VHH binders against o26223. Designs and how they scored, part 308

Target 1, 191 residues: o26223
Amino acid sequence: MKLLWTSQHIKVTVHIDGKVSKMDVLEAIKTRRSIRKYQDREVPEELIDKILDAAMCGPSAVDERPWHFIVVRNREMLEKIPEVHPYGAMVKDAPVAIIVCCDSSLEKIPGFWVQDCSIASQNILLAAHSLGLGAVWTGVYPLEDRVEGIRRLFSIPEHVIPFSVIPLGYPAENPGTRDLFDPDRIHLEKW
Below, E stands for the ipSAE of ESMFold2; O stands for the ipSAE of OpenDDE; V2 stands for 0.75 times the mean of E and O plus 0.25 times the DockQ between their complexes.

## First folded at step 19 (VHH)

Design YC5 (framework vhh_7nfr_2; at its last look DockQ between E and O 0.81; V2 from the best seeds 0.00; counts 0 for: pae E 3.4 > 2)
Fold by OpenDDE, look of step 19:
Structure YC5 (fold): chain B 191 residues (1-191), chain A 124 residues (1-124)
Amino acid sequence: as target 1 above (191 residues)
Amino acid sequence: QVQLQESGGGLVQPGGSLRLSCAASGFTFWEKWMSWVRQAPGEGREWVSGISYSGGWTDYADSVKGRFTIARDNVKNTLYLLMDSLKSDDTAVYYCAKHKYSAFPETVDEFDYWGQGTQVTVSS
């Protein structure tokens, strides 16, 4: 099923406490939390499209854009992911998951694909949050057991590297906000 | 340091039963797939059974299917192999093996750590 990309400007409408609000980028970043509990509610394809659009808007080394995305909605496959990802238990409870992959054949500079796919993954999380969804980044790469587990499960070719698994859904938890600012991690001019 | 220590082997008569144990340490046991592999005298290593980290998935070699049961206790960091209806051709050294991958092995090279093994002898 080819996701029909509609070029419509992403109006981010977030339902907070029954109210529709727009979330700015700083708010999205600061208020995002990992969500591991989801409602029994389907995520519209339109939202997934918007999320994937956002995922592809990040920078990449020399504009290599090495990322591929597997959108998983099949219930059987979602239930299998936890068997090959020991920290992916929540995936079975999500209505959808996105697997971020790198096509190594698209890589122009060795090693930067990790950064590229990280940016894509983070954009997925932020976009999801801004759209009123919850998500969590479950790391696959660089752990060989997970990489190969996901590879075999989804028949991913050898030149493509699974990087992350991101379940998404309407949140069934509210973990609250955190202040993670640490001035001790800031160095001026020198270490 | 990763350690795998097998126990429970011994001499049994055909039709008998044994329970093998493998005590694991030096890694997070519950997040790794595990297998039993055996080696008969003069033979190569043969995969016997595997289990996912949660125990949700198990698989067996055709030669032991229906007779052996793999299990694990992630609280005790222990892998088990219940062997029923033992046959003479089950005689081998049985090894506990840690998976490289979260998948059933395609080759015997897909293990990164092995125990010392425990001898199982089935003889009348």
Scores: ipSAE 0.844, ipTM 0.925, lowest interface PAE 0.5, mean pLDDT 92
Fold by ESMFold2, look of step 19:
Structure YC5 (fold): chain B 191 residues (1-191), chain A 124 residues (1-124)
Amino acid sequence: as target 1 above (191 residues)
Amino acid sequence: QVQLQESGGGLVQPGGSLRLSCAASGFTFWEKWMSWVRQAPGEGREWVSGISYSGGWTDYADSVKGRFTIARDNVKNTLYLLMDSLKSDDTAVYYCAKHKYSAFPETVDEFDYWGQGTQVTVSS
């Protein structure tokens, strides 16, 4: 897995002893973009395993780790997600999607599971990007119609809450970088 | 303010056809699943057919499969039920119903708005 993880080649560094530098974490955060167009290529299970490993590395409230993940590769199921999720049209074109869920029986502090699953979802996006994949977070929670729709489509039990659907694949678009830093959003000592 | 207005009911002979329409307003129609539900006099309400917001996913009660077709026009905000090969057992008031959830219903309580209904009577 020492393949180059760059889309622009300008981020590839060749070291004196021949080693190739990996993507820096700040670079990954700054350059990740929502990708909604995917190549007709399968994503190897190994890459999904790495992405889910990264997802589970996130902090959680009192280490409650309430997350569960459903990996969806079946074409029929991927094609049905957009019918439950009106803004998930790109899911039908993705080779795979990950559904991030909360198991409420694992909650130790009520309500913090939203932060926990948000962290896991963002880690999925960053890990996918670092592996040369593109992804986008499509919201499920807190929209009750989508939550129940996804729950029934995937037979998710009542105590488990589907939080997000994240289609991913090798990107077929490059939206470019953004500079979003805004010093006016930073307040020192008080508002 | 959600409004559902059914039309197209009437008297028809066995084996005949009818097309029901439901004009919808007061909500974003293309974001919601819709169903037809029927009720014979003195009976409970029976789900007939449902359709996803885009029309890409439909389902039917066993009693009407192969004879009824649900459709929607998201430009005109209209839900349809084409009923073919009608039988006396199809005699009922037919209601247009808006889903609470983006799923086929498990109970009749999963609809948050109903039309006033349109009578379909099948008799020789």
Scores: ipSAE 0.362, ipTM 0.739, lowest interface PAE 3.4, mean pLDDT 90
ESMFold2 (binder alone), look of step 19: mean pLDDT 80; pTM 0.817

Design YC50 (framework vhh_7nfr_2; at its last fold request DockQ between E and O 0.70; V2 from the best seeds 0.00; counts 0 for: pae E 3.3 > 2)
Fold by OpenDDE, fold request of step 20:
Structure YC50 (fold): chain B 191 residues (1-191), chain A 124 residues (1-124)
Amino acid sequence: as target 1 above (191 residues)
Amino acid sequence: QVQLQESGGGLVQPGGSLRLSCAASGFTFYEKWMSWVRQAPGEGREWVSGISWSGGWTDYADSVKGRFTIARDNVKNTLYLLMDSLKSDDTAVYYCARHKYSAFPEKFDEFDYWGQGTQVTVSS
């Protein structure tokens, strides 16, 4: 009896009615993909606000919340980002990008800001996905060339560290989902 | 190990042309901004030209603007400097230098690796 695993195509029924189907958190996590192609469509400010709200909901070390966000919609600036980020080519095609930064003056425990900003960045990705947008995390920190490149491009003060650049837009690709579960990476009680 | 090796220097008459090359190895060349820096005898270093990783952005010192062209081939891991209308004042050792940052340099300490240089002599 060959169990035909019917690949249940989860029909994401995009209900035409403005009701953003509530994607549960596990679904968002499991189905999120890096999206590097975007539609020629603007992202409403409301969605960006929701994304940024989500970005700020993550935990931070001793509640330091060191994150700042630069929302970039200016086409010229979006087109310039790839020049300072060799893997940021898709940014020029996005209607908007969020630059996640750390204000070092807010850091309470050294080094944890990286985790804080990572959490914020991931929340941006998940929130974007849950809202029907595509995004990709383009790494800036800890590479000095990119950090300083972005800093200078956006005139970011020295005490503020650019961490990531996240272009966002309505997805123009569907890379599918991946099963990344690896039981070999799970150790019980000991290595 | 990061290596930068300049070539193409030589003796040329005023008004002549040279093409310098810098062969890069030991790092991902297409990720790095690059510059040419020169040092004339008895003088300090002078930034000559810079280029972004993609080659999309270039900049030049005023002294060479309109005469020199910086270029790169990321497939060949090579930086170039095309020098036209050479003048006696262009006589110097020319160095290729890797940028620390994805930006045009503001200071010479913003380079992390240098070549050995190639001599350019412009003399009648």
Scores: ipSAE 0.894, ipTM 0.949, lowest interface PAE 0.4, mean pLDDT 93
Fold by ESMFold2, look of step 19:
Structure YC50 (fold): chain B 191 residues (1-191), chain A 124 residues (1-124)
Amino acid sequence: as target 1 above (191 residues)
Amino acid sequence: QVQLQESGGGLVQPGGSLRLSCAASGFTFYEKWMSWVRQAPGEGREWVSGISWSGGWTDYADSVKGRFTIARDNVKNTLYLLMDSLKSDDTAVYYCARHKYSAFPEKFDEFDYWGQGTQVTVSS
């Protein structure tokens, strides 16, 4: 064969049967739990594409959209992340991880990139959950030792700031739901 | 009060072996990467070997690969350097050093604490 098709980030012209998401957004927010145990099962590229699409739907300060994402599937690299991130042990057992980064050259208002990347990170968690995946946010920024460790491990340039590492996969645990609503945290009109 | 105390240096014949120890206190040892750095008389410092917080990732200067082994005991808060097949060129003061970052160093200002050093002298 002379020509083979190449996988694309989006398969817009193809309907995918049997993978209909039906989760209400409030249900997704209330039922999402940090998942640190994963099945030995591949996560299709299509699901990663959907998750990253969702990540980029978040609002950002003055629409600066400072985020970049590194998708990590290489086993050797996944196994090295815990060595630069002492509380990221579950990453070595994940089939894939997403590193959320800020490109500081895209900042339009200083310092709001943290909020921007936090929003993108939370959207990753919710989108993963809605697709039947489990994930957990492991913090990198603002801890300088982790920031530099991740930067060097993945050859991230100095103007790009690794913010979070999010391992994900099909869950191998079910921690259940929680009721965390606390009316005492709500203040009307003033403190 | 970060303290790093090296021991185990001494006089050894070429081809001999030594084990260096570095007792660590005043910080959470198992959260930090560590290295050995040496300085020969009249010379600058030379990075010898480094080890991740868990011990799962190690690296060595080319001059010592295959002859030296870095290790750590996170229960006893101790860093080790097992030195085999010693040569005259290995004569130096050996320092243990704590990393600022969870990475192998690119510059010596990436170590935030140093021990007092232990002398290793290879006769010949």
Scores: ipSAE 0.431, ipTM 0.764, lowest interface PAE 3.0, mean pLDDT 90
ESMFold2 (binder alone), look of step 19: mean pLDDT 86; pTM 0.873
OpenDDE, look of step 19: ipSAE 0.034; ipTM 0.515
ESMFold2, fold request of step 20: ipSAE 0.296, 0.368, 0.372; ipTM 0.687, 0.729, 0.740
ESMFold2 (binder alone), fold request of step 20: mean pLDDT 83, 84, 83; pTM 0.846, 0.852, 0.852
OpenDDE, fold request of step 20: ipSAE 0.892, 0.886; ipTM 0.949, 0.945

Design YC6 (framework vhh_7nfr_2; at its last look DockQ between E and O 0.72; V2 from the best seeds 0.00; counts 0 for: pae E 3.9 > 2)
Fold by OpenDDE, look of step 19:
Structure YC6 (fold): chain B 191 residues (1-191), chain A 124 residues (1-124)
Amino acid sequence: as target 1 above (191 residues)
Amino acid sequence: QVQLQESGGGLVQPGGSLRLSCAASGFTFWEKWMSWVRQAPGEGREWVSGISYSGGWTDYADSVKGRFTIARDNVKNTLYLLMDSLKSDDTAVYYCAKHKYSAFPEKQDEFDYWGQGTQVTVSS
C-alpha cells in the first residue's frame, strides 16, 4: 500500500487588486520577508480572522495551546507600542498589530510555551504573506524590559506573558527573495 | 560592563540652576529607559524623573514637576537633568539609573544599574 502522500497543497487565496491568487505552502515559506512599511490601507477583519485561525493550527506541547492574541487597531495604542518596544517603530505605521501571549495557567509542560508561541507567531507571518499582507516578528519575550512594558501598556495579567508583537498591513516595500539554504548546516546521521 | 557616570553637580543658591549629565556605556543606551533618582541626607532614595527610549515619554515627581527637565542624547549616550528654580530641599546626591523595564518605575528595585552619583547642594 503506497501511502500516496497527498501533498495537500494548502492554496491560500490572496486578493491582490481584486484578483484572488493562490500561494502554496512552500512558496509562502520561501518568499516570506519581514515587511516594515505599510500602505495607508485598512486590513479587513476577514483576513485577520484567517490569520488567527492559522495561528491556532500549529502544534503545541501535549496540545496545551497556551496562546492568546490581542488584536490592536486603535491608533493611539499602536503609536504607544514603540515607546515600550525599541524595535517596534514600524508598529505605529501599521493598521493593525497582533500581540501573541502565553497564558501560563494553560501550560502543561514547563518551558514549551516558547515553542508553542513561536509556532503561532510564524504561522501568523506565513498566513499574512499568503494573503498579500506584510508583517514582521518583533520579539518581546524573553527581554524583561519589553515584556513588562507591553504588559503594563495593555494591562496584561501577571500569569499571561506577552511573547511577540506582529504588525500587519498591505506592504509598501518589496525586499525581494533570499536563498538561505546552507548545506553546511545539514549533518547526516551524526554531527 | 555597564557604566553610568554622573557629573554637573555643585553648590548653588536658592533659585539657581544646574545641569546634570550622565555618561552611559557598556549597553545600548537608546534601548533603555533612564531615570534620575536622588537621596538626601538621612532620607531614602526618591525617584525624580524618567524618560523613554527617544524621549517621547517623560515623567516627574510632584516635588520637581515644572522645575526640572529630563532629556537624553542617544548619539552621545548621555542623560541630562536640567534643574531650574532650585530649592534647599533639592539638596541630595543625584543618581543616574537604568531601568529594568520599559515603564516608569513603581518601585525602587526596578533599576538594575546606578551611577556613583553627583552632589547637588542648594544653600544660601
Scores: ipSAE 0.775, ipTM 0.891, lowest interface PAE 0.6, mean pLDDT 92
Fold by ESMFold2, look of step 19:
Structure YC6 (fold): chain B 191 residues (1-191), chain A 124 residues (1-124)
Amino acid sequence: as target 1 above (191 residues)
Amino acid sequence: QVQLQESGGGLVQPGGSLRLSCAASGFTFWEKWMSWVRQAPGEGREWVSGISYSGGWTDYADSVKGRFTIARDNVKNTLYLLMDSLKSDDTAVYYCAKHKYSAFPEKQDEFDYWGQGTQVTVSS
């Protein structure tokens, strides 16, 4: 008979409106909604750090990790994003936005950076949701007008590609949960 | 089909004013940055002023700052240029131009559609 030592699972503790909470990963995935209305409330730097840590935990093609992130809190810059992104109006009302970028000098396999940055972007959305924040992915790449607009606005160099702009804040709306499971999209063994 | 039609040009005395209009059709006007560009006789085209989607961000060539005002009406799909304190150096054909990118231009090839132009003549 051997002694077995089982480690306890590490729980993440966060403050949401002064209350400690945690969220199961499947619950986070199923309940996350695009949030476009935010409270007039500052997002602590510590939460942004946790979100970006989560963003960088994603897999990438051959571990190339091509992502870079620009954290935008400056009101003047946030108010200019809608001027270069016609569907980014909610960004002006967000306390903070994260721009997900690809540094093409870090690419190891051409073209997979899109998947890499998509994974990082989705992790930002899920981490924000788990921390009591709301966020939305606003598309930049592959729309050339938006890519160049964001690049020039933030002085992003030519070898760096802005992929997405993700405004976030404490939510001021609740769109509710959706049931999107469709078994007709599942194919066993072949099409 | 994208169409840009300028109007409002004419002959004016130095120190006078004109308002140029550009009627836009064939694209979603409020999604595009717009500019005015001018061409004096025997010269290349020169960027005059640009304006963002909403009109919240504008910029001007140094030669016209403080005298010209760019504006847009996204309900009427119309771009405007109010030209005040006109000088003989402002004599040119003025073109309405649609941007390729959501940015102020850095090169001549950053406009994908042009109007036919409207002549502005300031008497010397």
Scores: ipSAE 0.305, ipTM 0.703, lowest interface PAE 3.9, mean pLDDT 90
ESMFold2 (binder alone), look of step 19: mean pLDDT 80; pTM 0.817

Design YC7 (framework vhh_7nfr_2; at its last look DockQ between E and O 0.84; V2 from the best seeds 0.00; counts 0 for: pae E 3.4 > 2)
Fold by OpenDDE, look of step 19:
Structure YC7 (fold): chain B 191 residues (1-191), chain A 124 residues (1-124)
Amino acid sequence: as target 1 above (191 residues)
Amino acid sequence: QVQLQESGGGLVQPGGSLRLSCAASGFTFWEKWMSWVRQAPGEGREWVSGISYSGGWTDYADSVKGRFTIARDNVKNTLYLLMDSLKSDDTAVYYCAKHKYSAFPEKFDEFDYWGQGTQVTVSS
């Protein structure tokens, strides 16, 4: 499977029923689901690179780009993450996890880093899905117990804040699609 | 409101055994790390043992290693300390403590809630 990456266009090819298909952005958004079961199959580095490239393409406040990414493939470390993240049990079953972090020294406007890292995290999920992988966002920040747990586990400096842990792998489940559209949440011109 | 209530303390002879319990309420017990801390009369606080939320990780002070066992029942919201081969120097008030962080404590300020304690006296 040759993924052609040009500097301007990311062609995402997904295997559906043995066929390679292109997934457009709206399809990726609407069909993405949290995946917590993974195949016993390694994720190629090329796919991780593409995912990380996507993660860094989101906007950030004043273009501060405060994000850092820890790519974890070490089996021992993956198995330790659930001990410091009570909702991270699936991480031990994933072939790889990405920890999204904020370097506070890069922050230009206080507080916007949460939005920046959220965008990066969501882009990871969408990119993963578009590439035929499953992923789930496990929240770390703003819960101090998880933040410090992950920090100590990975020896993350004090000025760097772990934000999310995202396990990735080829999906071993298909939870189906959801229609989450709610017109009651839409207000025209005023509340 | 967070509540931690210790029980199971008492008077025991050297070489004896006790089982302490800590009943937890007011928070999601299974998602928090827990520890036992003790304080002997006229002495400072001493961390005794800690346990991860799942029980997968445990650690002990050198003074109690091999003699004490920390455990938890997340269904019952209860923390335990099994104390075997008790010594006179184990005499103290034993406190159940809730962790702020998902890690073994480096300082006592890393506990956000404490029980009232239960007295353990080891004497011949």
Scores: ipSAE 0.845, ipTM 0.927, lowest interface PAE 0.5, mean pLDDT 92
Fold by ESMFold2, look of step 19:
Structure YC7 (fold): chain B 191 residues (1-191), chain A 124 residues (1-124)
Amino acid sequence: as target 1 above (191 residues)
Amino acid sequence: QVQLQESGGGLVQPGGSLRLSCAASGFTFWEKWMSWVRQAPGEGREWVSGISYSGGWTDYADSVKGRFTIARDNVKNTLYLLMDSLKSDDTAVYYCAKHKYSAFPEKFDEFDYWGQGTQVTVSS
């Protein structure tokens, strides 16, 4: 893996499958869409490794890095997630899901783990997109029934908090691009 | 304003069948796990069966496995218990209970709402 800095317009070059991939980071952010329909196609372990590497590159409060990740490929377990997560129906059709968790014993600043795990979750989405995969963030925290349901399903200890479930796979839908820029949300100097 | 109303109890001979119903209101029924719990005369509560919000995951107490079937209709907001091969020790008040968590319960304080109960009596 090699990072190249070619100008004030930064391009991230990553070697994918022995070939150079050139995905502009701003285009990745603008074109990533929530994908809830997946091909019947396995996601190689190598791609999951790259996605989790990217997840761990995120900043965290005082560098606390509170995140842990559970990679779920077992069909029986994937089929049970929708039974404890009412908005996770697409998980049963995904070849793999990543559960983003906080280990509260790693917190250095109380409560900032939510921001930390949100950053890791977004990096998972962007990395998956850059690798030709589709993904969606399904919320777990702060909904207590989902948090406890996921915790018991995966035997997650009490000091570890499941934050999100992210199913992913090769996309079987194309929602298209969006233009979400709203200048009324921008305030100069004060509200 | 959560309300759970059981019905379908009654007197049945040993070996007979009953279907219990629980009408639910005041919450989003299809987002919640549900259980049946029973209480025999002079006894404590006994968890009978539980069901995930979609019905895809069910579990049963050993005392009723193979004889009872839990089901739900998320359109009618109704929980069911089909009771077959009834025995005298199935005699109890049967309660519909709403789970606090999306999991099979480990303790009875994991139910946050209960119905009024319906009497099932199995007698020769």
Scores: ipSAE 0.362, ipTM 0.739, lowest interface PAE 3.4, mean pLDDT 91
ESMFold2 (binder alone), look of step 19: mean pLDDT 83; pTM 0.847

Design YC8 (framework vhh_7nfr_2; at its last look DockQ between E and O 0.01; V2 from the best seeds 0.00; counts 0 for: pae O 8.9 > 2, placed apart)
Fold by ESMFold2, look of step 19:
Structure YC8 (fold): chain B 191 residues (1-191), chain A 124 residues (1-124)
Amino acid sequence: as target 1 above (191 residues)
Amino acid sequence: QVQLQESGGGLVQPGGSLRLSCAASGFTFWEKWMSWVRQAPGEGREWVSGISYSAGWTDYADSVKGRFTIARDNVKNTLYLLMDSLKSDDTAVYYCAKHKYSAFPEKQDEFDYWGQGTQVTVSS
C-alpha cells in the first residue's frame, strides 16, 4: 500500500502484513515490570508452551538443565498457594502460575541449580512480557517453610525443590518504565 | 529470640469454656503457621489444631472438632484457642507451637519452637 501526502491534507493507508511483530531484547529487558494484577481472561495454552520453551533455552552449569515446571490453572490450587506462600497473595487472582523446580537428581555441580533455575525464571518473565503478558517472580527457595509448603501442596517429591512461583496473565496495571542505570555499580579492572 | 507465652488456662466445670492466648515475639508472626498441642498426664503430646498465615486454612484433631476454634490476630501477634463444651478428657497442658513448615504437621518434629504451656483442668 502507498501512503499519499499533500501539502494541504494528510492521507493515511493501513498496511496489514503477515502479522509478524517482535520486541527487541534490550527493550524487553528494560520495560519488563513485575505485574501483580491480571485481567479476568484465560492465557492460551500455546503461549504457555512458548514461555516454557524459552525457559528451557537458558544456559545451565555443565549443561545440567535441572529444571522442571508445574503449570497450575486449577482455581482451587491457585487459591491455596497464598496460604503456604505469604508473598504470593496475587497468585489467587492469576489465571495461571508456573512453579519452577529443581530435580536434584539431574544436578552435576552442587549448588549451581539455584543459578540455573534463576535463569529459567527470568526467561519466563521476559518471554511472558514479549507475548503481551505480565508476570512476577515470587521467591520460594531458600525459605524452608515455603519450600516444604509448596512441596506438600503439589505432591512434589523430596528430591525435587520448588524454587519460584510465577503467576502470569494479561496485565491489569501499567507501572511504567524505570531508569535504573547506576554507573557507581561499575568497577573497572578491580573493586 | 523466639518467645511464645501462653495464658488463659485454669480450672473449669465440664461443659464450660476457656479462651487460650499465645503472645508471640522474636519472629515475623504473620509469615508462620501456628498450632496448639496438648499433653495430658501420663500421655504423649497430641496435636490439637493448626492455622495458616491468614487463617484461610484451619484443621483440628478429631477429638476436638466442633468444640474448639483456632484463630489468630496478626496485628497483635497473638494465637488463640477458643475451647467450648469442655470435657474431663480435655484436661492437659496446652502448648503454643511454631511450625517449621507452611503445612499441617505430619510428625511432631515439625515444630521448631514451643511455649512453656498453660494448664487446663476440667473438674469432674
Scores: ipSAE 0.262, ipTM 0.681, lowest interface PAE 4.7, mean pLDDT 89
Fold by OpenDDE, look of step 19:
Structure YC8 (fold): chain B 191 residues (1-191), chain A 124 residues (1-124)
Amino acid sequence: as target 1 above (191 residues)
Amino acid sequence: QVQLQESGGGLVQPGGSLRLSCAASGFTFWEKWMSWVRQAPGEGREWVSGISYSAGWTDYADSVKGRFTIARDNVKNTLYLLMDSLKSDDTAVYYCAKHKYSAFPEKQDEFDYWGQGTQVTVSS
């Protein structure tokens, strides 16, 4: 079923150099790809703000909103991240990264913070894509070595758990889109 | 080889309408953002309109907003520009441009391929 994109869907408005762009939310979801190559171009603070705004709009368990965000632009710090995150090599090439963290003191129901921070992380990816940026989710939690590495590197308190590192930048690659729809994963009424 | 071929230009009176087409080949069309760019005589290139993969994003220069509509047919590998309420100032060569990246174009070098252009002349 070729999804006829009707103009009635939620659009994200982005101001880039005084121009407004709007991307349909379903298009953002369907066309998003992990981007690991970035242009030598700075990301405006306004875009980061919009991305963080989107990150905070996701649902959380009993509205606990346990997430914190570290915005990293320092070149030295970005270059250090791969040292503690072996699969985060692309972070050194990004102009900015967002580290999503959980403040455990804000957790109201144990364990749901993982879902909460996942939603926040995904919203970052979608928002970034909608704004014409590329991003990739590099998992930190639940790998202890990565968690501790990021914790130490950024002096994160013990009660705060680094969850993900998301480098962002203007994309220097286009891996194309893929159709991931699998009807075999859909069950009607029962398994 | 990437090819972009514009068509549909011509002479039209002020207030008239035209539909431009751009036939694309040599790349996966639906994977790329596309734009229209125009160049008037003696002027630099001006971005006119842009469209994302499946038209979830569209944008227009202020000068054409409300008058022009960008569209695409990803089955036919064709980009369109519907131009209504044409003005003399719309007179230009109109180019189809392929985006290098999935980003709003800010610079001309963000396009990696251009068509040969089609002439649009708005005159009484």
Scores: ipSAE 0.006, ipTM 0.308, lowest interface PAE 8.9, mean pLDDT 88
ESMFold2 (binder alone), look of step 19: mean pLDDT 80; pTM 0.816

